# VH-VL binders against q8ixk2r445to577, part 63

Target 1, 133 residues: q8ixk2r445to577
Amino acid sequence: FFGMLQNKGLTDYCFDYNPPDENQIVGHQVILYLCHGMGQNQFFEYTSQKEIRYNTHQPEGCIAVEAGMDTLIMHLCEETAPENQKFILQEDGSLFHEQSKKCVQAARKESSDSFVPLLRDCTNSDHQKWFFK

## First folded at step 3 (VH-VL)

Design L3 (framework fv_axatilimab)
Fold by ESMFold2-Fast, scan of step 3:
Structure L3 (fold): chain C 133 residues (1-133), chain A 120 residues (1-120), chain B 107 residues (1-107)
Amino acid sequence: as target 1 above (133 residues)
Amino acid sequence: EVTLKESGPALVKPTQTLTLTCTFSGFSLSTRGMGVGWIRQPPGKALEWLANIYYNDDKYYNPSLKNRLTISKDTSKNQVVLTMTNMDPVDTATYYCAHTFEYKGWFDPWGQGTMVTVSS
Amino acid sequence: DIQMTQSPSSLSASVGDRVTITCLASQDIRNYLAWYQQKPGKAPKLLIYAASRLQSGVPSRFSGSGSGTDYTLTISSLQPEDFATYYCQQYHSFPYTFGGGTKVEIK
């Protein structure tokens, strides 16, 4: 699968990654932003290794969650995907983070009007359901 | 902090070509998603979008002015240049450059603007 | 081209007043709308993007609302520094287009 990763509950919002410095693309948080239908910052690839890749940069970026954290951040992709970079896109649309046993949820960032994807206990909420468009 | 500043001639004669330079700091047009736009405002009138250029050299022009406009960038100098051919008194305006992002479409921050008067 | 119509073109108000400015798009712009404030002799300043999202550093008395073709900028309690011209801008489609502006003047 490839394309825009859109939320079922927060229906106009998609995964978005646009760090301010291309020389240091890794280490920044993935956000949610209005879906524009044109790719680029919102174009992600779901791979057979269960990675969510941002591959318009070299070296390619892979979404990861660091131990003890609930935020999705961009890491460098590795030859063999580490467990913290594996997300299982389930038939119901849930995006299950294998290492933490939690699901990706669209959530409002408390200190701002921004939305971000965060790890939360898995529920049947539409805010935890994602699809490629 | 992101800053932009416009430079160019204050006076242009009808039929001449206008060249404006936007010099910026705080970001690079080699960085994914970054862009610069040009917007103008005739005295006492509304804002009019002219052109955008992005990190990947993608260019977009206002169709009403497309045949007269050229936008280019020099990434190593942190500059974006706009040229407009065949100037007419109705093109008298303050010209702004502004920071923008691919697909986001709003402008923030703006340069201070440079007034261009077209008169014989 | 998408036409943006602002109402009113000007208004007179006093400090403490609630001010409402409307922006109408000639077609559905799906919340791809920004609001700018411009003071005399100065460049515009972004207030709101995505129809309702307040830009960092902008006072909470400013708010945006609306959907589809009909959008509103509200200043809940006008302050002296708010006397300015306000512009809406759609970024749903190229060319990007601005409203005609609304001048908020001292009563």
Scores: ipSAE 0.000, ipTM 0.541, lowest interface PAE 12.8, mean pLDDT 86
Fold by OpenDDE, second read of step 12:
Structure L3 (fold): chain C 133 residues (1-133), chain A 120 residues (1-120), chain B 107 residues (1-107)
Amino acid sequence: as target 1 above (133 residues)
Amino acid sequence: EVTLKESGPALVKPTQTLTLTCTFSGFSLSTRGMGVGWIRQPPGKALEWLANIYYNDDKYYNPSLKNRLTISKDTSKNQVVLTMTNMDPVDTATYYCAHTFEYKGWFDPWGQGTMVTVSS
Amino acid sequence: DIQMTQSPSSLSASVGDRVTITCLASQDIRNYLAWYQQKPGKAPKLLIYAASRLQSGVPSRFSGSGSGTDYTLTISSLQPEDFATYYCQQYHSFPYTFGGGTKVEIK
């Protein structure tokens, strides 16, 4: 699966990554932004290693969850996907993070009017449903 | 390397308006995620957050001082300006500007700070 | 607003001592907490972010822990250069707020 990763509940919002430096793509938070179909910042791939890969830049980035955090951060992809980079995109659209045993939910950032994907306890909320477009 | 420096008057009379300028280098407020905050510290007292401004011109103010504060940016000059109206001796403090990031609400690095005394 | 209650306000310690400073938030701030060190006449310096992440260049004797409303800064073995005032700050939501500070003095 590849393309824009769009939320079902928060309609018209997609995974978005735009690092300040294109030569240093790691260490920043993945956010949600209006789906615009312009590629690059909103192009992701779900791989057989259960990675959510950001492959519009070299080296390629993979979404990770750092210990003690509930945000999605860009790391470098590895030959063998580390545990904190493994996600299961389930048939019902839920995006499950294996290590934390939590689901990715579209949420409003507490300190801003922006939206971000956050790890939360798994529910049947449409805000935890995702699909590639 | 990111650096910030505060500039403005060292002395302000009561009821006057304070205008402080933060001049920075090593980053741009045209870059997504970049932000600048202002924090003050009265002599011998704790830190108090004043306001933040971000690359997209989003602004946040301390509610206790919101009606007195205005923050703005000049991206072309790498400057952020803070104005505070109706100054009072209680507003005497060292005023700092500091770098911040939209989803990382800590401050790093900080300017050296500028002492502002409000006195008649 | 979220209040940050920092304790103690001051403490006396000797070189080599283990020092613990606590910050209590008036509500769950979900690890959106930073710790700063400030020396007289200087600007605050970031030590820890995200409650437990050590900032680059900060000695490993500094550590942060906690969750929910309770957080602690620990200096495992106090060094001469560590005598300073320390502050916690929440950035869970605006307005950002700081603790009252803890002055670490030489015994």
Scores: ipSAE 0.018, ipTM 0.626, lowest interface PAE 7.1, mean pLDDT 92

Design L4 (framework fv_axatilimab)
Fold by OpenDDE, second read of step 12:
Structure L4 (fold): chain C 133 residues (1-133), chain A 120 residues (1-120), chain B 107 residues (1-107)
Amino acid sequence: as target 1 above (133 residues)
Amino acid sequence: EVTLKESGPALVKPTQTLTLTCTFSGFSLSTRGMGVGWIRQPPGKALEWLANIYYNDDKYYNPSLKNRLTISKDTSKNQVVLTMTNMDPVDTATYYCAHRYDTFGAFDIWGQGTMVTVSS
Amino acid sequence: DIQMTQSPSSLSASVGDRVTITCLASQDIRNYLAWYQQKPGKAPKLLIYAASRLQSGVPSRFSGSGSGTDYTLTISSLQPEDFATYYCQQYHSFPYTFGGGTKVEIK
């Protein structure tokens, strides 16, 4: 699967990564933004290694969750995907992080147009359901 | 600097409803990632988590007390309110409100706490 | 609910001693573990988050380690101001739960 990773509950919002320096793409947080399909900021790939890969830049980045954290951060991809970079996109659309045993949820800033994906306890909320478009 | 302060009655009668207010400064619950939690501690005993509220108005409650608890926020006043119904002497404790940020997950800044005694 | 079993409940130590406190979770909490220090009549103070990350302003003699279900708080060299009660807390899943506490007393 590849393309825009869009949230079901938060309609018209997609995974978005826009690092300040395109030559240093790691260490920043993945956010949500209106799905526009333009540029390189919203193109992701779900690989056979269960990575969510940001492969529009070299070296390639992979979304990771650091131990004890609930945010999605960009790391470098590795030859063998580390445990903190493995996600399961399930049939019901839930995006499950294997190591933390949590689900990725679209979260909103109050009175703001800003949103982020965060790890939360798994529920049946549409805000925890995702699909590639 | 982040600060929090609990306010409410020091004495509550059994079966009455407790209303506690957390007034904070140094952060806003309109800011992404911000949250406030309530934790209580009976005299000489361990800590017990009660409820959390977040910037996006998500709320979480301790299931053992869920039917008795209500948490709400007033962002414009920088306040979080916790109500607890049907108070009992067993609910006598120091009640704390505390700040949390999604980046850390834990409660990094606490209020001084307010002692609540439930007695006839 | 996730139960947090903290041990020992109390210990006596001298200044300069190495102190170790253990926290056992009833299930894997994936490093979503915090340690707090509490002195009498005061609110808890955050020492460690994410199992091993030192909170700003906390002395380096405090350290956290562990993974899965087993976690440890270590004070490398106990100082006079370190006599207090310590608590672990998981924030992996709701409801958040605390350990029973460990009182560190002067020998």
Scores: ipSAE 0.043, ipTM 0.716, lowest interface PAE 3.1, mean pLDDT 92
Fold by ESMFold2-Fast, scan of step 3:
Structure L4 (fold): chain C 133 residues (1-133), chain A 120 residues (1-120), chain B 107 residues (1-107)
Amino acid sequence: as target 1 above (133 residues)
Amino acid sequence: EVTLKESGPALVKPTQTLTLTCTFSGFSLSTRGMGVGWIRQPPGKALEWLANIYYNDDKYYNPSLKNRLTISKDTSKNQVVLTMTNMDPVDTATYYCAHRYDTFGAFDIWGQGTMVTVSS
Amino acid sequence: DIQMTQSPSSLSASVGDRVTITCLASQDIRNYLAWYQQKPGKAPKLLIYAASRLQSGVPSRFSGSGSGTDYTLTISSLQPEDFATYYCQQYHSFPYTFGGGTKVEIK
């Protein structure tokens, strides 16, 4: 699967990666932003290794969660996907992070009007349901 | 199940300070993403947002109330307290507290409201 | 502050009618809009959030639409229990602001 990864509950928002430093494409947080329909910084690939890859720039990035964190950050993809980079996209659209046993949820960024994907306890909320456009 | 209930005086004299308490159950205000807001409604008028407090103790106030508001929480008691100084008859309203989860941004569960009348 | 202009201020309709209520924001609020129902003497109840998402337990006859500055709440087939005042609210920017309300009277 590949395309823009959109939230079912927060329907106009897509995974978005736009690091402030174009010479350092890794280590920055993935956000949610209004879907623009043009791919580019909102274009992701879900791979057979259960990775969510960002292929817009080289080297390719893979979404990861660091130990003890609930935010999604961009890391370099590895030959064999490490556990912190594996997400199970389930039939109902849930995006389950195997290592933490939590689900990716669309959430507001602490009292702000910005949105980010965060790890939360798994629920049947539409804010935890994702699909490719 | 989330529930909230407001409590406080039903009658306040002009110039006095109003203190309202919101007691809740079904969530903790130490949980990431949780918040509680206060909204009021004068008789026959529209809703007016007053203040929000969040799990991390971030506080936001309606600037139109000219620094009369203070919001605080006691996480161990499951309570949020709103204080409003220098009460005036125009502040007569039903005061509501409501749950807010950062994913929604909207007030999804409301208390029943408490009527506060400001008169001599 | 973002001003929310709600129209009409009141309306009367028959059971089974399609009712539409509009909400106009003074600036782009990017779908950060909620709709509430308030029955006399009761607290408001959330119907719709994010302009178009139906709150759990709310009947499917309620729907929200719109984008930018222009939003609409639709009740596809009005029922007697829908007698109420309806409010829109933007939560794009602080301070949060509400519309003036629309009172729906069922004939």
Scores: ipSAE 0.000, ipTM 0.528, lowest interface PAE 15.4, mean pLDDT 85

Design L5 (framework fv_axatilimab)
Fold by OpenDDE, second read of step 12:
Structure L5 (fold): chain C 133 residues (1-133), chain A 121 residues (1-121), chain B 107 residues (1-107)
Amino acid sequence: as target 1 above (133 residues)
Amino acid sequence: EVTLKESGPALVKPTQTLTLTCTFSGFSLSTRGMGVGWIRQPPGKALEWLANIYYNDDKYYNPSLKNRLTISKDTSKNQVVLTMTNMDPVDTATYYCARLEPYHSGYFDYWGQGTMVTVSS
Amino acid sequence: DIQMTQSPSSLSASVGDRVTITCLASQDIRNYLAWYQQKPGKAPKLLIYAASRLQSGVPSRFSGSGSGTDYTLTISSLQPEDFATYYCQQYHSFPYTFGGGTKVEIK
């Protein structure tokens, strides 16, 4: 799967990564932004290694969850995907993080009009359902 | 209609290299998310996964056989090739190629009829 | 590697019987489990994927259930064409692994 990773419940919002420096693409948080269909910051790929890759730049970035955190952070992809970078995109649209045993949910950022994907206990909420477009 | 067909030698001598070709139709390995795998089955025994290859040329091998296996694809010919070195009588089996379901799954929804390979001097 | 322990290895049943086959994974495979049917001299046929999803064209008498490490294939009412060997397969992690198989024979 590849393209925009769009949320079902939070209609018209997609995974978005916009690092401050295009030459240093790791270490920042993945956010949600209105789907614009132009690729670039909203182009992701779900790989056979269970990675969610941001591969519009070199070296390629892979979404990771750091220990004790509930946010999605961009790390460098590795030859062998580390455990904290493994996700299962299930057929029902749920995005499951294997290491934390939690699901990715579209959530509102505190005291903000912005949205972010966060790890939460898995539910049947459409805010935890994702699809590639 | 999706179809797959295995081709190669029915008989291989010990220590020789086996080369099998999977020719398929009804789908393309240029389609993102698509993959083809090889599975073998010794007579009267269970199935054993060998290797997968995907649209983006990612390859995965059974670790127990990794050093002996090479998988490759020719998208323009709709073919996947599996080579296995240093064949032994224990490698006697029916070899199948199969399509991986296009939704990035790891199950096989279409299979070839299989080709029997006997390793004997 | 994830081991798939399938039971029983064989069973005898009659037409109309309810048949249950179990597959136990050595670790949680999160419903990434498929079931196949194989008849003598033929290639395996996909029956169930994602533990409980019926493949198109497969009769509704076949069903899959389970979670975590324990999974079950059920044939609600065995038909003459259902005598075959059945295999489970996990695709949670590489290497993909199959169960040992269950041969369903006519009583």
Scores: ipSAE 0.000, ipTM 0.601, lowest interface PAE 12.5, mean pLDDT 92
Fold by ESMFold2-Fast, scan of step 3:
Structure L5 (fold): chain C 133 residues (1-133), chain A 121 residues (1-121), chain B 107 residues (1-107)
Amino acid sequence: as target 1 above (133 residues)
Amino acid sequence: EVTLKESGPALVKPTQTLTLTCTFSGFSLSTRGMGVGWIRQPPGKALEWLANIYYNDDKYYNPSLKNRLTISKDTSKNQVVLTMTNMDPVDTATYYCARLEPYHSGYFDYWGQGTMVTVSS
Amino acid sequence: DIQMTQSPSSLSASVGDRVTITCLASQDIRNYLAWYQQKPGKAPKLLIYAASRLQSGVPSRFSGSGSGTDYTLTISSLQPEDFATYYCQQYHSFPYTFGGGTKVEIK
């Protein structure tokens, strides 16, 4: 799968990564933003290694979760995907993070009007269901 | 409640270095995705973005002012400092610090009151 | 750099009027656009982010629309407290750039 990764519960929001500098793609949090349908900062690829790759810029970025954290951050992709970069996209639309055993949920950031994907205990909530558009 | 306040000299002579401090409360630059930026506005003119600093000490500068700007932070003191070298009368402006939307590097949701800096001989 | 052009540079309107301000980007900014209100002698205040999302606490008479390179701020029924200069800002790419501003004067 490739394209815009959209939330079933927040129907107008997509995974988005707009790094401050296209040549420095590492270290910032992945956000949710209004789906614009034009690819680029919202264009992701789900790979056979269970990575969510940001292929718009070189070097390629892979979404990861650091130990003990619940936020999704951009890391550099590796030849063999490390465990913190593996997400199982299930048939019901859940994104299951293998290393933490948690699911990606669309959530409102505390003290902000912005939305972000966060790791949460897995539920049947539509806020935890994602699909490529 | 989120507040930011700028402090620094009101008058600077040409060729001198300007140092401005932003002191804030109600949020922390230890929070992932958080940032603070500086914006200026010459009298009667448009806003101009200068620099950003983020929780992880990532720094970004307006290329049109390259080599003149330095931004730094002291997370434990809730302070961000901007320095600008070789001041010129055209740098006369009100200087603002503002919080970047958490988990997004783009818009400024809370602003300081601004501090007017006049550059004259 | 992405250039932001606002029109008009100034306008005068009566209380109750519908006011429209436009912002044109030199390239596609994918709705990464904010609108700010600045009253004389005050700091800017965020009104709208993501081109169309109203910031909490901002009156519903303010709205944003647009896509691609063309964006609009609308005030559906102008009030005396809306006397201000309005600025758009793109945050698609560094450096962030602002429009030249639109000064709204109430007749």
Scores: ipSAE 0.007, ipTM 0.597, lowest interface PAE 10.6, mean pLDDT 86

Design L6 (framework fv_axatilimab)
Fold by ESMFold2-Fast, scan of step 3:
Structure L6 (fold): chain C 133 residues (1-133), chain A 121 residues (1-121), chain B 107 residues (1-107)
Amino acid sequence: as target 1 above (133 residues)
Amino acid sequence: EVTLKESGPALVKPTQTLTLTCTFSGFSLSTRGMGVGWIRQPPGKALEWLANIYYNDDKYYNPSLKNRLTISKDTSKNQVVLTMTNMDPVDTATYYCAHYGEFKTPLFDYWGQGTMVTVSS
Amino acid sequence: DIQMTQSPSSLSASVGDRVTITCLASQDIRNYLAWYQQKPGKAPKLLIYAASRLQSGVPSRFSGSGSGTDYTLTISSLQPEDFATYYCQQYHSFPYTFGGGTKVEIK
């Protein structure tokens, strides 16, 4: 699968990666932004190793969650995917993070109109359902 | 408005290192969203993308040539430098630098004139 | 890597002709396709991006169409300044790849 990774509950929003003014594409938080069919910042690949790759860059970026955290951040992809970079896209659209045993949920960033994907207990909410478009 | 110009040696011997400089005006690599790439074209052949550098110093290399390529910038001089090691006759090509600015994806909208590099003994 | 195949590799045409050039991607590139024009001894010039959007300053006789894996560049009425080599480029996936080019020659 590849494409825009769109939320079922927050219907106009997609995974988006747009790092700030720093000399580095990795280490920044993945956000949610209005879906568009125009920019590579919203194009992701879901691999057989259960990675979510940002593959328009070299070295390739892979979405990860660090131990004890709930934010999705961009890491460097590795030849063998580490556990913190593995997400199971389930039949019901849930995106399950294997290492933490939690699901990715579309959530409002505190005190703003911005949205981000966060790890939450799995609840079957449409805000935890994702699909490639 | 935007201009780029390549400079470097016209003749390189096999096994030597090639260094090319791109000097530009009309934009700055301190400006968010700006980038410069290098593309080459062997005589009578197709275009081949080599490397990109982004305003935030992120660097991207064609995986086929990654071990041979280094890209760097000097923002204060409006210059981008490409280094390619272990030159071979098959690397004979016109080398272009070009501007890009959308979505960190190269839509090369302004190009330098190109500099011909011949690799021979 | 995504492979880009252009056809034909060359064609001969007369001023006023309708010219169509095709570009086939080995994978779905979702309209992330650009077309460049290159005249002899010159650098390429961006004509079209996002499969169908004209770059500023490009004449309206140029148009792009297609989706998925199959794309076309059309010149509705060929002008003398249009004799050139045309290249497609996908920018959907890294590394960015170009087609082999189509040379449009005077008949």
Scores: ipSAE 0.005, ipTM 0.527, lowest interface PAE 12.3, mean pLDDT 84
Fold by OpenDDE, second read of step 12:
Structure L6 (fold): chain C 133 residues (1-133), chain A 121 residues (1-121), chain B 107 residues (1-107)
Amino acid sequence: as target 1 above (133 residues)
Amino acid sequence: EVTLKESGPALVKPTQTLTLTCTFSGFSLSTRGMGVGWIRQPPGKALEWLANIYYNDDKYYNPSLKNRLTISKDTSKNQVVLTMTNMDPVDTATYYCAHYGEFKTPLFDYWGQGTMVTVSS
Amino acid sequence: DIQMTQSPSSLSASVGDRVTITCLASQDIRNYLAWYQQKPGKAPKLLIYAASRLQSGVPSRFSGSGSGTDYTLTISSLQPEDFATYYCQQYHSFPYTFGGGTKVEIK
């Protein structure tokens, strides 16, 4: 799967990555932003290695969850996907992080009008449902 | 219509290198999400996955055979090549190449007819 | 590696019979399971993917079910053209692995 990764519950919001420096694409948090389909900031790929790749830049970035954290951070992709970069996009639309055994949920930042994907306990909430568009 | 066809030697001597070519049509490895895999089957035995190659040149190998396998593609010719070194009689099998689409059917939905490779002195 | 244990290795059945083949994964493969049909001298044919999704053009008498580590292929009413060897395959993680196969023979 590839394209915009859109949330079902938080209508019209998509995965978005906009690093401050185009030549240094790792280390920042993936956010949610209104789906616009115009820029490369919202183009992702779900690979056979179960990665969510941000491959509009070289070297390629892969979304990772660092140990003990619930935020999605951009790391460099590796030849063999590390455990913290493995996700399962399930049939029902849930996005499951294998290492943490949690699901990716669209969440509102505290005291903000911004949104981010966060790991949460898996539920049947539409805010944990995702699809590529 | 998607079609694939394997080509290569029917007979290989022990310790020699096997080179197989998969020539396909109906799809392109320049298309995002497209891939080709190799699977073999010894006579009367089960299937064994060997290697995959994707449109972006990502490659995956069976770890049990990784040191012996090399997969490559020539997109302009619609070909995928598999090389396997140090062949042994135990490697005697029908070798298949197959198409898969990562985004819809991450499985082998179209197969070549297979080519029988015998390893013998 | 994920091992796929397929059972039975062979069975005899008659036209019209209900046939069930099982596949057990050594770990949870989360429905990343496919079924193939292979006839003598031919390449395998994809029947089912994602554990229960029927491949285009495959008769509705074929169905797949299961979850976790246990999966089943069912032929509701066996037809003459269904005598063949069937294989399960997991594609949850590399290396992709196949079951040992089940030969469905005519009784």
Scores: ipSAE 0.018, ipTM 0.636, lowest interface PAE 5.9, mean pLDDT 93

